VH-VL binders against TATA-box-binding protein (tbp). Designs and how they scored, part 5

Target 1, 182 residues: TATA-box-binding protein (tbp), of Cenarchaeum symbiosum (o74045)
Amino acid sequence: MLDPRTRPRVVNVVSTSDLVQRVSAKKMAAMPCCMYDEAVYGGRCGYIKTPGMQGRVTVFISGKMISVGARSVRASFGQLHEARLHLVRNGAAGDCKIRPVVRNIVATVDAGRNVPIDRISSRMPGAVYDPGSFPGMILKGLDSCSFLVFASGKMVIAGAKSPDELRRSSFDLLTRLNNAGA

## First folded at step 8 (VH-VL; framework fv_izeltabart)

Design s42 (from z27 with light chain Y31W)
Fold by ESMFold2-Fast, scan of step 8:
Structure s42 (fold): chain C 182 residues (1-182), chain A 121 residues (1-121), chain B 111 residues (1-111)
Amino acid sequence: as target 1 above (182 residues)
Amino acid sequence: EVQLVESGGGLVKPGGSLRLSCAASGFTFSTYWMHWVRQAPGKGLEWVGEIIPIFGYTKYNEKFKSRFTISLDNSKNTLYLQMGSLRAEDTAVYYCARYTYGSGSYYFDHWGQGTTVTVSS
Amino acid sequence: DIVMTQSPDSLAVSLGERATISCKASQSVDWSGDSYMNWYQQKPGQPPKLLIYAASDLESGIPARFSGSGSGTDFTLTISSLEPEDFATYYCQQSHEDPFTFGQGTKLEIK
């Protein structure tokens, strides 16, 4: 039986925030640590990556921001705050406060042994397993969560919106796999 | 507030093509499974297909897989249904729907208002 | 494919009375103690609205007069005391296996 309490390892956190104002594309194009190309997405966004960021922040001219590539909620929120400060300091945005929101946590789980996905996929309602198209078994989880399970026993949990949701989703996944005979 | 808004429907001749759009607000498509479901006038609901954006997977009802394609633009938070070789039998209201799992079952928790496709000579 | 068959095709009932709609699956939609079966309500000119999932779980925001029961192949949607806004078409749906299938619908009409 798999241990449903096996700890997932967070590999990526996506969070968002809104400056509640438009951002100057012209100022963004001149900013240090910012890549803006008018040919990309019709000039609707730029990318900020400062030294020390694990990932980067996408800034839309609408004022919306997306933080990607951070390995914790704290780091992801930190990227949004840092992007806000850089935009304000360079005159691309006016002084403002932001309220970051977690949108997606991606984590990995290792069963430590093979999981017979070819056998159990036929028993699990909603399981998607088409090895001709994709080597893993896909399962929908609670709310925004989705699971990808490989025969090797390596698994991906994507779509959690909080650490608590990630823990519950991991427990749910491993329990459902055990119920299917893993 | 979760909202799904379909557009792109209209009148088209047999053999023609249409692209339907579904714009989402209040959530992000990348973390949900999205489906297209249709309903012919005075008839019941029929599943067309699904997309699982987070893993880049798409699956269709066998009736449609050679003629219809589902795609998504994450930057616009918009889902598409490209329909080709349209037939009179494809006349229907097309809904986009969000699919989720909750406590022991899978279900469609949010639906758009639908967009009408009429295939007629 | 799992075929979902509803009974009756239409039902006339008076305000304040109980309405019962049946749904039969061509094979079991149960797995590991859960039933992969849902109910939706559709009013003219509107999209379907989720009422019940997992055969018996009430969706948030749905009035308590709606309830679902059943397991295996035989399922029931009950409205304990009909109100004017309940006159609509009701659909059952299985989520046990692909392709996803719906019943033909039951139209609830005022008597």
Scores: ipSAE 0.601, ipTM 0.807, lowest interface PAE 1.7, mean pLDDT 89

Design s43 (from z27 with light chain Y31F)
Fold by ESMFold2-Fast, scan of step 8:
Structure s43 (fold): chain C 182 residues (1-182), chain A 121 residues (1-121), chain B 111 residues (1-111)
Amino acid sequence: as target 1 above (182 residues)
Amino acid sequence: EVQLVESGGGLVKPGGSLRLSCAASGFTFSTYWMHWVRQAPGKGLEWVGEIIPIFGYTKYNEKFKSRFTISLDNSKNTLYLQMGSLRAEDTAVYYCARYTYGSGSYYFDHWGQGTTVTVSS
Amino acid sequence: DIVMTQSPDSLAVSLGERATISCKASQSVDFSGDSYMNWYQQKPGQPPKLLIYAASDLESGIPARFSGSGSGTDFTLTISSLEPEDFATYYCQQSHEDPFTFGQGTKLEIK
C-alpha cells in the first residue's frame, strides 16, 4: 500500500500582487535585472530577476505582478516584495504596500515504486487516461487541485492554494490510489 | 461569488459554425476543470466535453469530437466552445459548468445561465 | 455507457406531501464505499442546480427537506414536505465513468 503521509516536494509557486498604480515602461527598460521588450508583449510587461530569486516576476504596466518559479510560498512572496522594492528604488513605481496572494502550488510526490495506472484507471471513477495522447493518468482533486500520476510512481499535484490544501490533497490522492489497488 | 456567463448563441444554418463563450468571475479557469453540457428543447442533459487547463488536456463525448473544440484564453478568463458542421440536432441550450470533487464524488457545483443555439434553414 | 433510468417520468404531489423519485444505473456507480451519483433540480428557463452529491450529501444552501439515499445501482431522492418552489424537473447523474450521463428527468407537478 502507498503511504498517504508521504510528503510532497514543492517545485513551483505562482503568486500575484497589485501595486495599485501604473509602472513606467521606460524605467523598466533601463533597469538592471529587468528584461523589457516592446515587441514581445506590445510593451505591456517586463520581467524582473534579481540575484537570489529562484524564478522571476512578471510586471505589467497596469501594476499587476506575477511571481513564478519559486519553490516555496515564502520565496514566491519574497520575489514579489523584491520586485516592488526594485521598481521603487529605480523610479519605475512610487512607494507602496502589496498583499501577495497564492494562485497555484505545484508539487511532486514519489511513490518509490511503479503504479499500475493502466490497470487501476479503468476502476477509478473520473480517471482520465488516454495513453495515445497523454502518458499519465489525470484525476480531479479537492477544490482547485488536480493530479497527474505516471506509471513510474512519479506524481504531480497542481492547483493548491495553500500548503495546508496541498497536504490534504496529497493524502487524498494516495488514499484514492490505495483504494484502487495501487 | 462564483459566476459563469455564456454568450455567442444564435441562429445558424446547417453546416455553419458558431463559437460560444463562457466568462468566469470569482475564480480562475486555469486551476479548475470545466465542462460544456447541452440540453435540446424539452429534452434532458447531454455531456459535450471537458477541459483540464492545468495539464493542457481536453476530452470530448465521442459524438462531438470531430466537430467541436474546447479552448481557454487565460488572459481573459474565458472558456470557448467552437462548433463546426452544425446540424439541426445540435439545437440546444449550451451550459458551461464547473466540475469539482468532494466527499468521495465528482459533481457540477456551478452552472452558467446557458446560451441558446438554433440550427435551422 | 452507463444508462440512468428515472421513475416515474412525472409525479403529481400536493403541498406538504412527501415526494420520492427513483434512479437506476445500468451498472454499479460505487467505488470504495462511495457512490458517484448526483441529483440536480431544474426549473423552466434556468440552469440545473446541484441538490445532492455522492448519493446522500446535501449541497450547501439546499433545504434539509431534500435527502438522497441508495447505493450500487438503485438511488432515491426524497422531498419530505413539498414547498411551492420544489415543482421542477429532477435529474440524476452518474460521475463514475465517461461519458457522464443523466437520467431522462422526473417532472414534479402540483396535484
Scores: ipSAE 0.675, ipTM 0.835, lowest interface PAE 1.3, mean pLDDT 90

Design s44 (from z27 with light chain S32T)
Fold by ESMFold2-Fast, scan of step 8:
Structure s44 (fold): chain C 182 residues (1-182), chain A 121 residues (1-121), chain B 111 residues (1-111)
Amino acid sequence: as target 1 above (182 residues)
Amino acid sequence: EVQLVESGGGLVKPGGSLRLSCAASGFTFSTYWMHWVRQAPGKGLEWVGEIIPIFGYTKYNEKFKSRFTISLDNSKNTLYLQMGSLRAEDTAVYYCARYTYGSGSYYFDHWGQGTTVTVSS
Amino acid sequence: DIVMTQSPDSLAVSLGERATISCKASQSVDYTGDSYMNWYQQKPGQPPKLLIYAASDLESGIPARFSGSGSGTDFTLTISSLEPEDFATYYCQQSHEDPFTFGQGTKLEIK
């Protein structure tokens, strides 16, 4: 049987925040560590990646920001705070405070053995297994979570909004696989 | 507050095409499974199809697979249903619905108000 | 496809009376102790509203006078004491397998 308490490994966190003010496109275009191309997305956004960032932050001229590519909630929120400071320091935005919100946590789980997805997908309600279109079994999780299970026993959990939700969804996934005879 | 608002319905002739939109507020489509469900006048509910944006997967009720396509624009937080080769039988109110798993079951927890499609000459 | 059949097609009841609506699946919608069956309420000009999921679990915000029961292929929605706002059409729905299917609906009318 799979251990339902196997700890998932976070591989990506998407978080957002709003500066609650417009950002200067002209200032963004001139900033270091910022890629702004007027021909891309109609000049609506730029990308900030400072040397310390694991990923990057997309900054919209509306003031909305999206942090991607960080491997923890702490790091993702840190990217948003760093982007805010970078914009303010370069005069692209006025001084402000932000309140980051987690939008999506992606994590991996390794069962440590093969999972017979071809067999269990036919028994498990709601399981999506179409190997001609997608290589794994897709399963809906709690709330915003979704699961992708490969025959190798590698699994992806996506859509969690907090570490707690990720923990509950991981437990749910492994328990449901055990109940299906995995 | 979670809200879903459909638009794009109207009167179309048989053989025509129409694109329906569903806009969300209070959540983002990218992390949820979304479905289209229709209801013909005076009839019950009929499942059209689903999209799982986070894994780039779509699935359709076999009745609609060749004529209908579901897609999502993450930047606009808007879900689409492209309908082709429309027939009188496609006359219905079309709903977008959010799909959730909880407490050992799957269900639609939020529905839009619907948009009416009338296929008539 | 799993066919969901409701009975009756329509039911006339008085305010304060008990209403019972049945739903039958053409094959079992049970799996490992859970029933993959839901109930929705729909009023004219409005979208469906989730009442009950997993055959018997009451959705948040739904009055306690609504209850669901049953397992396997036979399910029941009960309204213990009808209020004016309960006159609507009720649909059962299975989520056990694709395509997801709904019953034809039961219209609850004032007597």
Scores: ipSAE 0.693, ipTM 0.838, lowest interface PAE 1.1, mean pLDDT 90

Design s45 (from z27 with light chain S32E)
Fold by ESMFold2-Fast, scan of step 8:
Structure s45 (fold): chain C 182 residues (1-182), chain A 121 residues (1-121), chain B 111 residues (1-111)
Amino acid sequence: as target 1 above (182 residues)
Amino acid sequence: EVQLVESGGGLVKPGGSLRLSCAASGFTFSTYWMHWVRQAPGKGLEWVGEIIPIFGYTKYNEKFKSRFTISLDNSKNTLYLQMGSLRAEDTAVYYCARYTYGSGSYYFDHWGQGTTVTVSS
Amino acid sequence: DIVMTQSPDSLAVSLGERATISCKASQSVDYEGDSYMNWYQQKPGQPPKLLIYAASDLESGIPARFSGSGSGTDFTLTISSLEPEDFATYYCQQSHEDPFTFGQGTKLEIK
């Protein structure tokens, strides 16, 4: 029986925010720690990565921002706040406040043993397993969560909007695998 | 508040193609499983296919696999159904629907208003 | 494919009366104590609306006069006291296996 209380490890957090104003492409092109190429995506975005960021922030000229690659919600929100400060200090945007929102938490869980996905996928309603196209079994979770389970016992939980949702989804996944005979 | 709005339906000739769109507000398609379901005049509901964007997977009802393609444009938060080689039998209202899991079961919790496709006789 | 068959095709009832609609699956839609069966309501010109999931769980916002019961292959949707807004077509749907399939519909009409 798998332990449903096994703690998932967060590997990526995607969060967004909106400056509610346009960002100067010309100023972004001149900023340190900012990569902007007008030939890429029609010049609609730049990428900010300051020293110490685990990931990066995509900044659209519309004022929308996306933080990716951070390994915690706090770090992801920190990247958005740092990007806002960097844009304002370099004159690419006017002073403003932002309200970051979590869009996607990706975490891994390791069963510590093989999981017989060939067998259990045929028994579990809603399980998607097409090994010719994809090596793992896909399951829909609660709310926005989805699960990918590999025969090795490695698992991915994606789509959680908060750490609490992630914990509930992990418990749900492991419980459902146990019920299916894993 | 979750909303789904379909568009792109209309009158099309047999053998033609048409692309339907479904725009979401109140959530993002990239983290949900989305389905297309159709309903022919005077008939019941018929499942067309699904997309699981977060893992890059699509699955179709075998009846439509060779003619229809489901895709997503994450930047526009818009789901598409590309239909080819259309026939009179494809005349229907096409719905996009959000798939969810709860209390040990799967169900469609939100549906769009539908967009009508009419293939001339 | 799992074939879903509803009965009756249409049902005439009066306001305040109890209405019962049946749905039969060609094979069991149960798994580990849960039934992978849902009920939807559809009014003319409108999309389907989820009423009940897992055979008996009431969707949020749906009036308590709606209830679902059954297991295995035989399922029932009950409206305990019919109100004017309940005149619609009702569909059962299995989510046990692909392709997802729906019943042919039961039209609830004024007697």
Scores: ipSAE 0.670, ipTM 0.837, lowest interface PAE 1.4, mean pLDDT 90

Design s46 (from z27 with light chain D34E)
Fold by ESMFold2-Fast, scan of step 8:
Structure s46 (fold): chain C 182 residues (1-182), chain A 121 residues (1-121), chain B 111 residues (1-111)
Amino acid sequence: as target 1 above (182 residues)
Amino acid sequence: EVQLVESGGGLVKPGGSLRLSCAASGFTFSTYWMHWVRQAPGKGLEWVGEIIPIFGYTKYNEKFKSRFTISLDNSKNTLYLQMGSLRAEDTAVYYCARYTYGSGSYYFDHWGQGTTVTVSS
Amino acid sequence: DIVMTQSPDSLAVSLGERATISCKASQSVDYSGESYMNWYQQKPGQPPKLLIYAASDLESGIPARFSGSGSGTDFTLTISSLEPEDFATYYCQQSHEDPFTFGQGTKLEIK
């Protein structure tokens, strides 16, 4: 029986914020630690990555920002605050405050043993298992959560909007696998 | 507030093609499973297919697999249904719907208003 | 494919009366103590609206006069006391296996 209280390990947090003002594309193109790519979304955004960031922040000329690649909510929000400061210091945006929001937490869970996804997928309602298209079994979770289960017992939980939702989703996943005879 | 708005419907001749759009707002589109469901005039609901954006997976009702393609553009928060080799029997209102899981079952919790496709000579 | 069959095709009832709509699946839609069966309401010119999921769970915002019951292959939607806004077509839907299938619909006419 899998232990439903096994702790998930956060591997990526996506969070967003809005500067509520337009960002200068010309200033972004000239900023240090910023890559402005005309090919990305038709020149509507640039990427900021300072030495202290685990990941990076995508900044749209509309003022919207997306933080990716951080391994905790705190680090993800920190990247948004750092991007805001960097834009303001370089004159690409006026002074402002931001309200970061978590959009997606991705975490891994290891069952510590193989999971017979070829057998259990055939009896679990809603299980998507098409090894010709994708090697893992996909399950829908609560709200925005989705699960990917590999035969190795490694699992991915994606779409959680808080650490608490992640823990509940992990419990739900492992419980559903136990009920299916994993 | 969750909103789904379909567009792109219209009158097309048999054998033609059409692309429908579904603009999503009020939620993080890329983390939800999205479906297309259609309804012919005076008939019931018929499932067309689904997309799981976060894992890049699509699945279709066998009736449509060779002629229809579901895709998305996360940057525009928009879902698409590309329809080819259209037939008179494809005349229907096409809905996009958000799929979720709760209390041990799966269901569609939000639907768009629909967009009408008429295939006629 | 799982075939969903509703009865009756149409039903005429008076305001304030109880309405009962049946749905039969060609095979069991139960798994692990749950029924993978949903009910939707569709008014003319509008999209379907979720009423009940898991055979008996009432969706948020739906009036308590709506209830669902049943298991396995036989399911029922009940409206305890009909109101004018309940004029609509009602559809059952199974989410047990792909392809997802709907009943043919039951049209509720209020006398």
Scores: ipSAE 0.669, ipTM 0.843, lowest interface PAE 1.5, mean pLDDT 90

Design s47 (from z27 with light chain D34R)
Fold by ESMFold2-Fast, scan of step 8:
Structure s47 (fold): chain C 182 residues (1-182), chain A 121 residues (1-121), chain B 111 residues (1-111)
Amino acid sequence: as target 1 above (182 residues)
Amino acid sequence: EVQLVESGGGLVKPGGSLRLSCAASGFTFSTYWMHWVRQAPGKGLEWVGEIIPIFGYTKYNEKFKSRFTISLDNSKNTLYLQMGSLRAEDTAVYYCARYTYGSGSYYFDHWGQGTTVTVSS
Amino acid sequence: DIVMTQSPDSLAVSLGERATISCKASQSVDYSGRSYMNWYQQKPGQPPKLLIYAASDLESGIPARFSGSGSGTDFTLTISSLEPEDFATYYCQQSHEDPFTFGQGTKLEIK
C-alpha cells in the first residue's frame, strides 16, 4: 500500500494581485530587472525578476500581477510585494497596497515504486489515460485540484489553493490509488 | 458566486464554422475541468468534449473530434468551442459545464445558460 | 458506451403527491462502494441543475423533498411531495466512464 501521509514537495506557486491602477509601459521598458517587449501579449505586460526572486512576476498594464516559479506561498507573495515596491520606486505605478491570492500550487509526490496505471485506469471511474496523446494518468481531485500519475510512481498535484488543500489532496490521491489496487 | 455565460451562437450554413465562448466569473478555468454538452431541439443531453487546462489535455466524443476543438484563454478566463464543417444535425443549444469531484464521485455542479446554434441552408 | 434508460418518458402527478422516476444503466456504474450516478432537473429555456450526485447525495441548496436511491444498474429519483416548481424534465447521468451519457429524460407534468 502507498503511504497516504507521504509529504508532497512544492515545485511552483502561482499567485496574483491587483495594483488597482494602470502601470506605465514606458517606465517598465526602462526599469532595471524588468523586461518589456511590445510583441509579447500585444504589449500588455512586462516581466520583473529582482535579485532574490525564485521566479518572476508578470505585470500587466491593467495593474494585474501574476507571480510564478516560487517554491512556497510565502515566497510567491514575497515576489508580488517586491514587484509592487520596484514599480513604485521606479515611478511605473503610484503607491498602493496589494492583497495576494493563491491561484495554483503545484507539487510532486514520489511513490518510490512503479504504479500500474494501465491496469488501474481501466477500472477507476473518471480516470483519464490516453497514452497515445499523454504518458500519464489524470485524475480529478477536490475543488480545483488535479492529479497526474506516471507509471514510474512519480506524481504531480496541481491546482491547490492553500497548503492545507494540498495536504488533503495528496492524502486523497494516495488513498484512491490504494483503493484501486496500486 | 460561480457563473458561466456562453455566447457566439447564431445561424450558419452547412459546411460553415462558428466559435462559441464561455466566460467564467467566481472561479478560474485554468484549474478546473470544463466540458461542452449540447442539446438538440426537443432532445436530451449529449456530451461533446472536455478540457483539462492544467495539464494541457483535451478529449472529445468520437462523433466530434475531427470537426470540433476546445481551447482556453487564461488571460480572459474564457473557454472556447471551435466548430467546423457544421451540419444540420449540429443544431442545438450548447452548454459549458464545470466538472467537480466530491464525496467520492464526479458530477457537473455548474452549467451556463447555453447558446443556440442553428445550421440551415 | 453505457446506455442510460429512464422510465417513464412522461409522468403526470398532482400537487402534494409523490413522484418516482427510474433510471437503468446497461452495465454497473458502481466502484469501491460508490455509485457514479447523478440526477439533473431542467426547466424550459434553462440549463440543467444538479439535484443529486453519487446516487443519493443531495446537492447544497436543493430541497429535502428530493432524494435518490439505488446501486449497480437500477436507480430512482423520488420527490416526496410535489411543488409547482418541480414540473420539469429530469435526467440521470453516469460519471463512471467516458463518454459521459445521459438518460433520455422524464417529463414531469401537472395532472
Scores: ipSAE 0.666, ipTM 0.842, lowest interface PAE 1.4, mean pLDDT 90

Design s48 (from z27 with light chain Y36W)
Fold by ESMFold2-Fast, scan of step 8:
Structure s48 (fold): chain C 182 residues (1-182), chain A 121 residues (1-121), chain B 111 residues (1-111)
Amino acid sequence: as target 1 above (182 residues)
Amino acid sequence: EVQLVESGGGLVKPGGSLRLSCAASGFTFSTYWMHWVRQAPGKGLEWVGEIIPIFGYTKYNEKFKSRFTISLDNSKNTLYLQMGSLRAEDTAVYYCARYTYGSGSYYFDHWGQGTTVTVSS
Amino acid sequence: DIVMTQSPDSLAVSLGERATISCKASQSVDYSGDSWMNWYQQKPGQPPKLLIYAASDLESGIPARFSGSGSGTDFTLTISSLEPEDFATYYCQQSHEDPFTFGQGTKLEIK
């Protein structure tokens, strides 16, 4: 029996926010910790990565921002707030508030043992397993969540919109595997 | 609000090809499972295939596997159905549909308006 | 493949009356206490619309006059008091195994 309370490890959080104003390409090109190249997306965006960031923030001249590569929601939102402050302090944007939104959380779970996906997949409704094409078993979870289960017992949960949804989805995944005879 | 809009249908001769598009708004395809379902004139619904973009997986109803390909362009938030070697029996309205899970079953919670494909000489 | 068979093919009912539509699966669509069976409504020129999932759960926004029941291989969709907007074709669908399959449809017509 797999332990349904096994904690998932967050490996990536994608979050977005909007400055609701245009960003100065000239100022962005001159800022420290910012890469802006006119040849990238036709000059539509730059990348901010300060020493404290786990990942980076893509900043579009439209004012849209995307935070990637952070390993928690807190860190992902922190990257957006840090990018906002950096833009404002360097005169690339006017002072403003932002409202970060989580778009996608990706996490891993390790069952600590093998999972017989060859046998389980034929019994679980909706399970997708085609070993000639892909080595893992794919399951749909609640809302936007999806699960990938490998025979080794390693698993991926993707598509969660909050830490609470991730916890519920992890519990659901492990419970469904147990009910199928994992 | 979730919206799906299909396009690309039309008249094509037997043996021809068409590419259908499905544009999404209100959500991002990369985190959802997307399906194509068709309906021949005056007949019921028939599953064509699915794509699970987040894991790069596609699966087809066996009768379409050799002739049809599902793909997507995340930058345009658009799903495609490439149809080849078309036959008269492929004449149908083609729907894209979003797939989800809840309360002990899987179901299609949102559907596009459909795009009509007519295969005739 | 699981074959889904609906009955009747068509049904004529008056406004305010009860309508019942049956769906039979060629093999059980139950798993771990749940029935992997859904109902959709389709009006001419429109896409299908989800009404009921898991045989009996009402989709958000769908009027309470719609209900589903059944388990295993035998399922029923009920409309307790028919409204003008309910005249449509209804389809059952199993999500228990690939390929996903639909019933042939039941056309609900005004009497």
Scores: ipSAE 0.431, ipTM 0.766, lowest interface PAE 2.9, mean pLDDT 89

Design s5 (from z27 with heavy chain T31V)
Fold by ESMFold2-Fast, scan of step 8:
Structure s5 (fold): chain C 182 residues (1-182), chain A 121 residues (1-121), chain B 111 residues (1-111)
Amino acid sequence: as target 1 above (182 residues)
Amino acid sequence: EVQLVESGGGLVKPGGSLRLSCAASGFTFSVYWMHWVRQAPGKGLEWVGEIIPIFGYTKYNEKFKSRFTISLDNSKNTLYLQMGSLRAEDTAVYYCARYTYGSGSYYFDHWGQGTTVTVSS
Amino acid sequence: DIVMTQSPDSLAVSLGERATISCKASQSVDYSGDSYMNWYQQKPGQPPKLLIYAASDLESGIPARFSGSGSGTDFTLTISSLEPEDFATYYCQQSHEDPFTFGQGTKLEIK
């Protein structure tokens, strides 16, 4: 049986925030650590990556920001705060406060052994297994969570909005796989 | 508050094409499984297809393969149903619906108001 | 495909009376102790509204007069005491396998 208490490893956190003001495209194009391409989204966004960031922050001229590539909620929120400071420091935005929100946590779980997804997918209601178009078995989890299970026993959990939701979803996934004979 | 609003329906001639939209508020499509379900006048509900945006997967009811395409624009938080080679029997109200899992079952917890497609010459 | 068949096609009942609607699946929709069967209510000009999931679990916000029962292939939706707002069409739906299929509907009419 798989151990339902196996802890998932967070590999990416997507969080968002809003500066509640427009951002200067001209200033973004000129500032360091910012990649601005007029052809990308019709010139509606720039990408900020400072030396301390694990990932990057997409900044829309509307003032909306998306943090990607961080490996914890703390780091993802930190990227948004750093992007805000960088924009303000370079005159691309006025001084402001932000309220980051987690949108998606992606984590991996390793069963430590193979999982017979070709066999169990035919028995599990709602399981999606189409090896011609996708290499793993897809399962819907609680609320916003979704699971991708590979025959190798490696698994992906996506869509969690908090570390606690991730932990509950990991338990749900491993329990459902055990019930299916994994 | 979760809201789904469909649009893009209208009168179209047989053989024509139409793109339906479904706009969400109160949640983000990119992490939910979304479905299109239709209902012909005075008839029951018929499943059209699904999209699992987080893993880039789509699946269709056999009746609609090659004629219909489901897609998502994350920047607009909008779900689409592109319909081609339309026939009179495609006349229906088209709903977008959110799919979820809970307590050992799958179900549609939120539906849009629907948008009406009429295929007639 | 799993074929869902409802009975009756229409039912006339009085206010305060009990209404019972049946749904039969062409094959079992059970798995690991759960039934992958749902009930929806639809009023003219409105989208379907989830009432019951997993055959017997009441969706949040739905009045306690609604209940679901059954397993395997035979399922029942019961309204214990009809209110004016309950006159609608009711659909069962299986979520056991694709393509998802719905019953033909049961129209509940005032007597």
Scores: ipSAE 0.689, ipTM 0.845, lowest interface PAE 1.2, mean pLDDT 90

